# VHH binders against o26223: the designs that were tried, part 118

Target 1, 191 residues: o26223
Amino acid sequence: MKLLWTSQHIKVTVHIDGKVSKMDVLEAIKTRRSIRKYQDREVPEELIDKILDAAMCGPSAVDERPWHFIVVRNREMLEKIPEVHPYGAMVKDAPVAIIVCCDSSLEKIPGFWVQDCSIASQNILLAAHSLGLGAVWTGVYPLEDRVEGIRRLFSIPEHVIPFSVIPLGYPAENPGTRDLFDPDRIHLEKW
Below, E stands for the ipSAE of ESMFold2; O stands for the ipSAE of OpenDDE; V2 stands for 0.75 times the mean of E and O plus 0.25 times the DockQ between their complexes.

## First folded at step 9 (VHH)

Design k55 (framework vhh_gefurulimab; at its last look DockQ between E and O 0.40; V2 from the best seeds 0.00; counts 0 for: pae E 2.9 > 2, grease 24.6 > 24.2)
Fold by OpenDDE, look of step 9:
Structure k55 (fold): chain B 191 residues (1-191), chain A 120 residues (1-120)
Amino acid sequence: as target 1 above (191 residues)
Amino acid sequence: EVQLVESGGGLVKPGGSLRLSCAASGFTFSNYDAAWFRQAPGKEREFVSRITTGGSTDYADSVKGRFTISRDNAKNSLYLQMNSLRAEDTAVYYCAKAPFESYIDYFDYWGQGTLVTVSS
C-alpha cells in the first residue's frame, strides 16, 4: 500500500492494484475544495461510473429522481463550453465534465427539481474528491443565457433543463483547508 | 470590516514596469480567490488577472506574458507585476476578492483603485 499526498495534503492510499481507497465521508466533506486546475491526465471510466452512481444515490422529492447526466470527454466540446459559460473557463482544460440536467417531465412536485439536482451535483463533488479527483460546481441554472447556451451546444430538448457543469480531473492546485463552522448559526430549541 | 487597498500606481513610460499592491484587512486573503481588474477612461471595467486559493493563475489575453499576479500570505497582500507596459494599459486598477467556494463567478469586495498612466 503506497501513500500518496495529493496537492491538498490529503493522504490518498493507493492499493497495489491501482485502486484508490475510499475516503471517510466526514473527511470528504470537510476537506473538499473547488479545483479549477487539472493535470494532463485522463480520468478512468471506472471512476466516472462510481461518481455517477453516487450522484444517483441522493434523495429527491417523492423519489422523482429527475436528473440526467451528460458525460463530456470530447475535446472540441469541452473547449466550446466556455463560450457559452463564462465561469466554465477551466472546463477547456479538464479531461472530462459532467453536465447535470433535469427532465421536467419527471417532476412530480413543482420546484423541488432544483434541490434534487443540487443534491446530485454535491454528491458528484464529494465522490470525485473521495476518489482523489478535483472538481468544481459551475452554476448554470437559473442564468438564462447559460441555460440556453448549454442547451444549444449539446442539443438538449426543451423539457430538459441544464443545471450545472462540473469539470473533473486530477488536481493541479492546492486550495488548502477550510473552516466554515459558525456557532452563531446554531439555535437550540428555538430561534 | 473587510477592506482592500491598492497602491503602486503612477506614471510610467512605454516599455516600463510597475508593481501594484493590494493590502487586505478584515479577512485572510489566502482563503479567497482574488483578481485584478482595470477600467480605462470611457471604457467598461475589464478582467486582468485571477489567482485561486490553490495558486493557479489566469490572465486576459491582452496582458498574458507581460503581467504576473501573485500573493503574499504573510503580508495578506495581492500583487500585480506589470512589465512591457503599453499606452493601452492606462487605467485605474482594482483588486477584488471572491466569495468562499462560490459556484457563481462573483467578486464581493473591491478596492478603491490605483491609477496607472503609461505615457511617453
Scores: ipSAE 0.462, ipTM 0.739, lowest interface PAE 0.7, mean pLDDT 91
Fold by ESMFold2, look of step 9:
Structure k55 (fold): chain B 191 residues (1-191), chain A 120 residues (1-120)
Amino acid sequence: as target 1 above (191 residues)
Amino acid sequence: EVQLVESGGGLVKPGGSLRLSCAASGFTFSNYDAAWFRQAPGKEREFVSRITTGGSTDYADSVKGRFTISRDNAKNSLYLQMNSLRAEDTAVYYCAKAPFESYIDYFDYWGQGTLVTVSS
């Protein structure tokens, strides 16, 4: 038996999905929905760790990685968030929330931290969805009342900017899928 | 042109029922979440109920168990069945359309409203 390198002897390492993932990345992106109703069920710390690991995998402007995350599980703190974030009522019903923040002292190029924190926030949503959780991005920045309120509530220093509050948990609703593709939004070569 | 037109309001005694309808036109209704809001005299507009494209529903605590939201995508229509009505339910009721997945909670189009009066 000869050791052959031919098409019939190509060593293909096929990575099969042995993880507890229910979809590939394109399906995750297309099927992720904002979830605002959660089961009365704890989210294991291990899943939060995986979500935050994913959050930090995104690109950032000149690799500045300006993000910080506050993980909130304390019931009294979760219940106070709607007092300063009036359309975040579902946060009090979530087992956990993640606050995405920018440390402005880490900025290397001014003004790109919003994109950086947006990337981290979207990665949180996708990672949660891939792990069987539901989440919703509730906007804080640039709404000054919400920024001030969240900063005060969580003792966030002035050089750190709360960007988003993301409640998450095992979903207690199924919003369904949407067909949002619009070819008229695609411009070839120029506008 | 996006249009949302409510109907079915009226005068009803406490404990009674009404069914509100909202006719949607000028957009593909089945692609959007929809909601009911209400505004009582002298008060700010408040959330009542929402229904997603997949049929999942959510309700304000004040109406849970008494109101039922539904949709008929074939008829481009949204409904609110209101049972066990109370004087506090007196308000102008508005149909609203949610935008695509918003990270700022708001509704971008509203109907003109239909008046519901609950009075003995």
Scores: ipSAE 0.248, ipTM 0.577, lowest interface PAE 2.9, mean pLDDT 87
ESMFold2 (binder alone), look of step 9: mean pLDDT 86; pTM 0.870

Design k56 (framework vhh_lunsekimig_d3; at its last look DockQ between E and O 0.33; V2 from the best seeds 0.00; counts 0 for: pae E 8.1 > 2)
Fold by ESMFold2, look of step 9:
Structure k56 (fold): chain B 191 residues (1-191), chain A 120 residues (1-120)
Amino acid sequence: as target 1 above (191 residues)
Amino acid sequence: EVQLVESGGGVVQPGGSLRLSCAASGFTFSNYDLYWYRQAAGIERELIARITTGGSTDYVDSVKGRFTISRDNSENTMYLQMNSLRAEDTGLYYCAKAPFESYIDYFDYWGQGTLVTVSS
């Protein structure tokens, strides 16, 4: 329930899943996979608080921090998301989802909010992974029909733009690892 | 140049079997999740199966238990074993590769497709 978690003590981790969540940041980045299958198991509010704290730690254009988050646990609402967001079909099976939104009234430099909300979204994925959870980023923006459908479903005002829907839960799959380093993508000094 | 080439389609009776192949070139095959899609006349392409780099598989409900996706990283080839075929399985079957796991709505490479016709 408290924002402050057992992470205050280096030897103590969150006990909810029994997993020790001591993970190096580079390991977290390299091992995070999109998880679309979840256990039938509640995600404690305390873990969601830690994830959203991490989301808000991201840099933003001129520190504008334009993000807002909708935490969705209601089963009826989760089951309605695929009706307006077809590529979010796994959301109906998740115990919880986070909708990342931009409040355009908080923009200080027009047009950078997409980068800002992308940073927050990636932090959600990494924080969830570090806590023993699985998540997937399903894109809402810039698909107009998806944006409008989610806005209508959650009563999101016109000046607020739903950016992504991120279902999450304890993973019920292990997609394996990838070796994606490609030195041909690296250009020294010029293209 | 990235290339995906489907083969193994044909005409088969209801209840029959076919094995589709997807030969890949121009990328590191073992690094990518791979997908089979199908397209019936007048319908958008629909996902039917996924296989991850680690070998985990997913299927849509309509094919679960009848279709098996697999991969052979040494031959840069993905397969779809289709059993107990039905008339509604008729269509063009595509293999696909995506650049990343999220935003799958948008694939960067597709094959030309191989036609499967299930008819008496």
Scores: ipSAE 0.013, ipTM 0.451, lowest interface PAE 8.1, mean pLDDT 85
Fold by OpenDDE, look of step 9:
Structure k56 (fold): chain B 191 residues (1-191), chain A 120 residues (1-120)
Amino acid sequence: as target 1 above (191 residues)
Amino acid sequence: EVQLVESGGGVVQPGGSLRLSCAASGFTFSNYDLYWYRQAAGIERELIARITTGGSTDYVDSVKGRFTISRDNSENTMYLQMNSLRAEDTGLYYCAKAPFESYIDYFDYWGQGTLVTVSS
């Protein structure tokens, strides 16, 4: 599906003032949206470091912390990702992408690495949003073709499993607001 | 149950105009991006227009400047204003709904479609 992206220059008033407005955690969670269009603007390394720090702050099964991160800025590599990851079409337009991986040799309890990497991925999204960046989680695992495609492209060893590709950049779209609260999904004391 | 019902199709002369409607039910309309697709005879279905929950619009090049997608959240209805219609615009037009926030490929819900015929 060719996502038609019309470049409407939404003047995101990027407050140029380096003051990373501290977004509270609830606001970050509630207002975060998948962003698939990015400005032609580089993301400072400092912001990536903060995002990766956040990615490593989540819980993991018995603190196994199996995650690894590949930071991709190379334009040629970014442009190749869509060839092996159809849902990653927007990656070619991002200034940077983070590939979240699991080192299976670090697993202490089998199978929980999916939860661990999911937590790390979500923290990346939230951190990015809180820093004024847009990002989107593009699923790799458990789709075998995507897993192997990303593995091959980035020469990822067999014991390491690519989990997600997350392009990041300054937003060039406004996806709008959402209200997803559903009281019917809440059960008190018992089902 | 998600329902999308297209209407407004018909026969029109080249250069004419039509306005399509998509009536939606069974979901929170305002929470979803919406799409118009069309399918000409012998051709694969193609995306022609998108409108986000934020009101952003996108068009394929072939319809830019001629078609306008819009939505009325109060009426749970999406529209496609089609001006300067051409013979190549002939086809079955579909309204579609995609998942709101997904980390995997979109799976769209479709209406039954409405037929647009542009012929002299």
Scores: ipSAE 0.160, ipTM 0.571, lowest interface PAE 1.4, mean pLDDT 88
ESMFold2 (binder alone), look of step 9: mean pLDDT 78; pTM 0.774

Design k57 (framework vhh_8pnl_2; at its last look DockQ between E and O 0.26; V2 from the best seeds 0.00; counts 0 for: pae O 2.1 > 2, unsure alone 61.8 < 65, grease 28 > 24.2, SAP .743 > .668)
Fold by OpenDDE, look of step 9:
Structure k57 (fold): chain B 191 residues (1-191), chain A 121 residues (1-121)
Amino acid sequence: as target 1 above (191 residues)
Amino acid sequence: QGQLVESGGGLVQPGGSLRLSCADAGFTFSNYDMAWYRQAPGKERELVARITTGGSTNYADFVKGRFTISRDNAKSTLYLQMNSLKPEDTAMYYCAKDLFETYLGEYFDYWGQGTRVTVSA
C-alpha cells in the first residue's frame, strides 16, 4: 500500500544553495529520527564522503577499526535488499544505502566489533541528519538470514560480517521530535 | 503496559460518517507515532492512516481524502474522522502505537482491541 504523506511543514531547511546548515552535536542527537521515506533526489558524493568520514571517527576496541562500508547506489541492488531484509522495504526507495560491515580479521578483542560497528552506524545516522539527510538503521547482524542474505547479494567474503544497512536520502517525511528523557533511568551512585 | 482503547465504531449507511477515538492509558502518548489499521473479514490487516509526533500524516490510497487522522496529546487520544463511508470500509478498526525508532528497521505496534465499523445500506 503506497501511503501518500501529506508533508505540510517539512521544514527540511534544505538550503537550495548546497549550504549545509551547521547543526550542533546535541541538536543532531536530539532531533534525529529514523527516516524511511526519501525524495526522488540523488545524494551528492560529497555528502556521502562526509558521512563516511564521520563513520570512521568513532572509537573502537583497542583501535581495531574493523569497519568496512559498501556504498550502494545501483537501483537494482537497492531493490533486491528488501528480498533478504524483510524490514528493509524503505531501502528500495532510497537513492543510496550504506552497508556497514566488520572485517573479522581486524578484530583484536572478541565481540567488541559489534560495538565498533554500532558506533560507526550511529555516526552515519547523526552525520546524515546534520547534513539534511534522512536515514534509518536497519539491523542485519545478528540475524543469520539477514547476514547471509546481504552476504550473498553483495558477494561479501566469509570473514566479513554485514552488520547494518542504512538507507539514506533527502527526507520525504517529518516524524517530528520526541522527548525520551527518563529520570527514572538515572541512578545516583547506586541502583 | 499501556492499553489502547478504541471507540466510536458502529453501523452507518453508505455516505455516512463516523469518528473513531483511541484513548491511550499507557506510555507517553506524545512521544509516539500513532496509526489506525483495519481488518475486514477474511482480509489482512492494513494501514489506514498514520500520524507522527510532529503531526505529519499519511493515508492509505483507498482513503482518498475521506478520512482524517488527528491527535490530542493533552488527552492522549487519537482520532479518525471518517467521511463518505463505503461498504468496503466495513472492518474492525484498530489503534496502534508505533515504535519506529529502532535499529532493527522494524515497526513495533501496540494494538487496542478494536472498534467495529459496519457500512451497510
Scores: ipSAE 0.128, ipTM 0.596, lowest interface PAE 2.1, mean pLDDT 87
Fold by ESMFold2, look of step 9:
Structure k57 (fold): chain B 191 residues (1-191), chain A 121 residues (1-121)
Amino acid sequence: as target 1 above (191 residues)
Amino acid sequence: QGQLVESGGGLVQPGGSLRLSCADAGFTFSNYDMAWYRQAPGKERELVARITTGGSTNYADFVKGRFTISRDNAKSTLYLQMNSLKPEDTAMYYCAKDLFETYLGEYFDYWGQGTRVTVSA
């Protein structure tokens, strides 16, 4: 692209060629860990956009895509989440959290929205990890007290179900990798 | 879902060493991350060290290089080598299956009976 300079302020988009190291998908899946300690560092909006783009790429039952996302950056709101979510204490220390919700008005086949929102939630975790961020899935559904607490706190309407709260930020811990392959879980042809 | 049995505690002088063991009669010890916790009188239980199924280790800040966690999957045994012991290390020590990857909190933690470590001033 040719760059033109004028006496006016113009926005310039530059494409820079170069080698970029990208995380292999199997590496991302195997090395992703729950991260509950975060640096005091803002997460740029651009990274949140990429994470949510990835969240929406998952399959869903009959392509119903029932998910909605609440992006929470407000410090006061983040600090209130532990009041209604007993194991969400780390959320108050996160620079941002994403609440994954199901809009039941988008549900086309009953009962599969749980799988749909689980897929979106896991994609958030993997995308965050691939971008150098750490995240943790804190369960909301099906724990009734957590569902109602989060719904009340964020003014979520009755037909929308908060599924998970996912705080994220640049990690301040490294739990290490795991070796979880268990051949006894594999059954050839039959149980 | 297994039985966790700690051993190796005792009375030791400051600067001394102890080696704690935790035997798991569980069917698939190698499938679980493991941890050591401790509880001093009047204090809450606190993490001491953890080790993943892949051998990665993490330590509480107060350990400061004095303790080493290890595991022997063939013997279904977890270890904590404790060196340079101080009176503030006096506590009941527990092993547990580490539920760090849970998305529901500590609802699924499992504890042994504990082994007492006393470091006499």
Scores: ipSAE 0.540, ipTM 0.767, lowest interface PAE 1.6, mean pLDDT 87
ESMFold2 (binder alone), look of step 9: mean pLDDT 77; pTM 0.784

Design k58 (framework vhh_8pnl_2; at its last look DockQ between E and O 0.26; V2 from the best seeds 0.00; counts 0 for: pae O 3.1 > 2, unsure alone 60.2 < 65, grease 25.1 > 24.2, SAP .719 > .668)
Fold by ESMFold2, look of step 9:
Structure k58 (fold): chain B 191 residues (1-191), chain A 121 residues (1-121)
Amino acid sequence: as target 1 above (191 residues)
Amino acid sequence: QGQLVESGGGLVQPGGSLRLSCADAGFTFSNYDMAWYRQAPGKERELVARITTGGSTDYADFVKGRFTISRDNAKSTLYLQMNSLKPEDTAMYYCAKDLFETFLGEYFDYWGQGTRVTVSA
């Protein structure tokens, strides 16, 4: 409750010294790691709201915004995801997971929904990281057995395509930083 | 994608030391996280240690305090210093590019035949 922004809202203010600075976006991009071990600690709903707001800020083909998100907190459901996702074992240990889906009824140009949902998925990873959380993208589409398994488990209709499952929580591991810039991947003017 | 050549294995007595080396004949060593794996006869391959491009390290529980992973990016070489060796450390040791950032699952990138470490009973 900050009232120091305008003189028109003068009150006796209780000073709170714990101010959280936002992470620089380039720092977030460079330091984000896949996190597969989580603390036994709930993730507040307001952080999930911020993450999903960020997910929806990405560009999309002709602004079609075909994405939908399933937020999974129920332990029984989280524990069932590994039954249909061969490399999703860490999901059962996460306090929450987000399933990124495409609603094909919103698709305006065929085939671009994959880029659209990839943008949303990466934004989830970066936003979670910037908020002190760890996450990992576990691929679903285009692996048909995973698509159908997740669709069945969460009662997802046929016109909706589950794209990725993203477990997240407060991290219980630190894989360390990487240095990945490779100038040989950069081509000036032509190949 | 590149060629990884492991060396430095051999026969050693319990309590002894070995230093394993892995040379990358490829040109992009500095762009990859690296790991050592091992495989004992009849067992699945298991992670021993990993090191990122930035030098951060992580070790399997069974080797902490005895082994040290390091890298020299300028020489495209990965090392594993193995001290206080036990018969249980007998295995084929492989270096690999660490695929920790994959979104399809956990796997490793295996490129060579490995180097054998035998610790006499």
Scores: ipSAE 0.425, ipTM 0.711, lowest interface PAE 1.8, mean pLDDT 85
Fold by OpenDDE, look of step 9:
Structure k58 (fold): chain B 191 residues (1-191), chain A 121 residues (1-121)
Amino acid sequence: as target 1 above (191 residues)
Amino acid sequence: QGQLVESGGGLVQPGGSLRLSCADAGFTFSNYDMAWYRQAPGKERELVARITTGGSTDYADFVKGRFTISRDNAKSTLYLQMNSLKPEDTAMYYCAKDLFETFLGEYFDYWGQGTRVTVSA
């Protein structure tokens, strides 16, 4: 039974020739979706570099830039992540994952590292999407079991806090688009 | 708050078929990924099938082509066609909706009351 994929083609025109069509920022934001299915295709290092560059371009509290990134390509390690992250099953199927971490020693103002790493994580998602990749944010912090699981698995020092695991790959699903605009969440001048 | 209402469950013989329905009376159905889960007695809830807003589908390994998830956005209804049912498929089947794109890794945060499927000779 040929499932007629009614292709409302979110034309992620992955041009065959490796030229990723550049999305404008609003398009990237609006069309980004979590991708949890990936092709059996490697992600070029160049794309990861671009994604990491984007991850480091976000603001941080008093420019503390507390983030560190672990790039995981090892299949064995990717397959182990679900063991410590119950909702990270898709990681085992990704060609690469980025673990966003905070070096607490770099924190200047307490608590803002969460915002910093969130911004970095979101930039990873947006950059990935803009480059024709799919990604999903799997939260680690503040769940202690996940934090410690990832810490142990990757031998992360105590002063470094794993924050998120973001598998990436070429999309093997079409999540479509959704309209999340809610005018009821907008208040003018006062609540 | 919108309610998901499952229907179509029942008693069937092995090899039989059922079609489950999930009616969404709440939020804009077309904006959300949907899924079917099941929970057998004494077992954990498990994913059966998922369908995105874009129409992409994913199935659990045990489905093996026996089930088909589909959606009708105009009717705000999710379906699960289940063929070649086995006793092992006996469970409460739940419709699930992803209300928020989660960064916890979980797919869905809204559930119906479920419909019972019993496969027995």
Scores: ipSAE 0.117, ipTM 0.601, lowest interface PAE 3.1, mean pLDDT 87
ESMFold2 (binder alone), look of step 9: mean pLDDT 77; pTM 0.784

Design k59 (framework vhh_8pnl_2; at its last look DockQ between E and O 0.57; V2 from the best seeds 0.00; counts 0 for: pae O 3.2 > 2, unsure alone 60.7 < 65)
Fold by OpenDDE, look of step 9:
Structure k59 (fold): chain B 191 residues (1-191), chain A 121 residues (1-121)
Amino acid sequence: as target 1 above (191 residues)
Amino acid sequence: QGQLVESGGGLVQPGGSLRLSCADAGFTFSNYDMAWYRQAPGKERELVARITTGGSTDYADFVKGRFTISRDNAKSTLYLQMNSLKPEDTAMYYCAKDSFETYIGEYFDYWGQGTRVTVSA
């Protein structure tokens, strides 16, 4: 009696047709989820370019734009990231990862680089999602062990601070939806 | 603060089965990704299984198809069906709630008190 494992084919409707369905910004924001499972499919360079373009479009303190981006496609390097980032296990399964870094020499006002790189990271996530990709923000800064691990692994200069590692790929999971609206967090005119 | 309450642990023989439950008494259960963790004596806490709000599941390598994580949003309850239990599965099992948006890994929004699973001949 062959137990037919009915593989519930989660029809990930991969809209194969190259028509990047235009997702509006609010839809992108509301429907974005962290994706930690990826298809065995390469991400075109064109999409990475678009994502990086979006990453550089965010505001920064006094227009300091301190961000740098390392694009990692090398399988060996991707597989090494989990060794220095214990919670970056999904990176080894991604076809590509972006490491967001700060060049501290570009900082004009102390401490705002964290905000700048956060904005860049979030734009990467939103852009990826809008393009039909999945991504997840794996935090590096401010955890010193992770910062140093990524620094060493990628030979990042001392004046450059790795901030986040963001694996990307075509989604192989359904994260579902969430309603995160909380009116109790809204205060009118005063606390 | 919504309290997660684990149950279903106990003593079982090798090859036995248990079903763990985690009841969420506080928050909108359906809005959260959930996970089971375990901690054996003298060992670090480790992930056993995760389930998203969308129902996607992920398992640790040691599970090897023996465990199944599931959720009932109507009952605000998380489950872990454990089959083919081994002595190595002996641990305190914890239910966790997290948004998993920024993956820091060590910090979940909520932990239960745990339920003890002992596998012994």
Scores: ipSAE 0.142, ipTM 0.613, lowest interface PAE 3.2, mean pLDDT 87
Fold by ESMFold2, look of step 9:
Structure k59 (fold): chain B 191 residues (1-191), chain A 121 residues (1-121)
Amino acid sequence: as target 1 above (191 residues)
Amino acid sequence: QGQLVESGGGLVQPGGSLRLSCADAGFTFSNYDMAWYRQAPGKERELVARITTGGSTDYADFVKGRFTISRDNAKSTLYLQMNSLKPEDTAMYYCAKDSFETYIGEYFDYWGQGTRVTVSA
């Protein structure tokens, strides 16, 4: 059995001052982990709104902002995602998932939409974490079977490309942090 | 030169117990999520158990509470306590760095040499 205090970092902060404190951005980046186990607890609509607002704050190629988001709360639909996404088993246990998509009709510079949607996806993970939620990015693009499966399941038109499926909820696990800084990956002035 | 070294395998009777160990030989053990995998003759390698840097654990369904994964970061050692062993647990057992932060699927790019577990009868 795991102690609640080790799994509820944000709850400890709330107990100290009685208010939810905003997480420092470097802390969020360093402590964010993939969360695949969720509490049986609703995620309020206002938190999803904040997360999607953050997703749309990212830069994009020539400011094309090609992203669209599908918010999925319907239990039947969440339970079907693993049928078309072989590594999305945890999605059926999430209270909500966000599907990040590219609308290719908004693309202004060919091929940069992948970076654009990656930025939005990472912002979703960080914003969720800062709000006391846990999330995991489950890759869809460029795996064509996953792309077609998700497109079919959610009636996504052919000019729209599903990029990632991000289940989220209040975490029921605490994977801990990692110290992965590697000076050998840093090159000053030249390779 | 980093290498994972498994030990503790052997021949055991059904219902018996073994404790497997995996020692880290040069990477910073505490920075990695870790896992045990097994491969029986003629079978694909399969996940047995995983443990994160924070100590959270996850087990394959076939374990059914019989095995316990643990880690000692001070000794850079991963453990698998195996109880109530059955003939179908006969396999080569490997420890590995787990790809817990993957967004595409599991990837098997680094593990030890393995230790053999044989459950007779």
Scores: ipSAE 0.529, ipTM 0.752, lowest interface PAE 1.5, mean pLDDT 86
ESMFold2 (binder alone), look of step 9: mean pLDDT 76; pTM 0.770

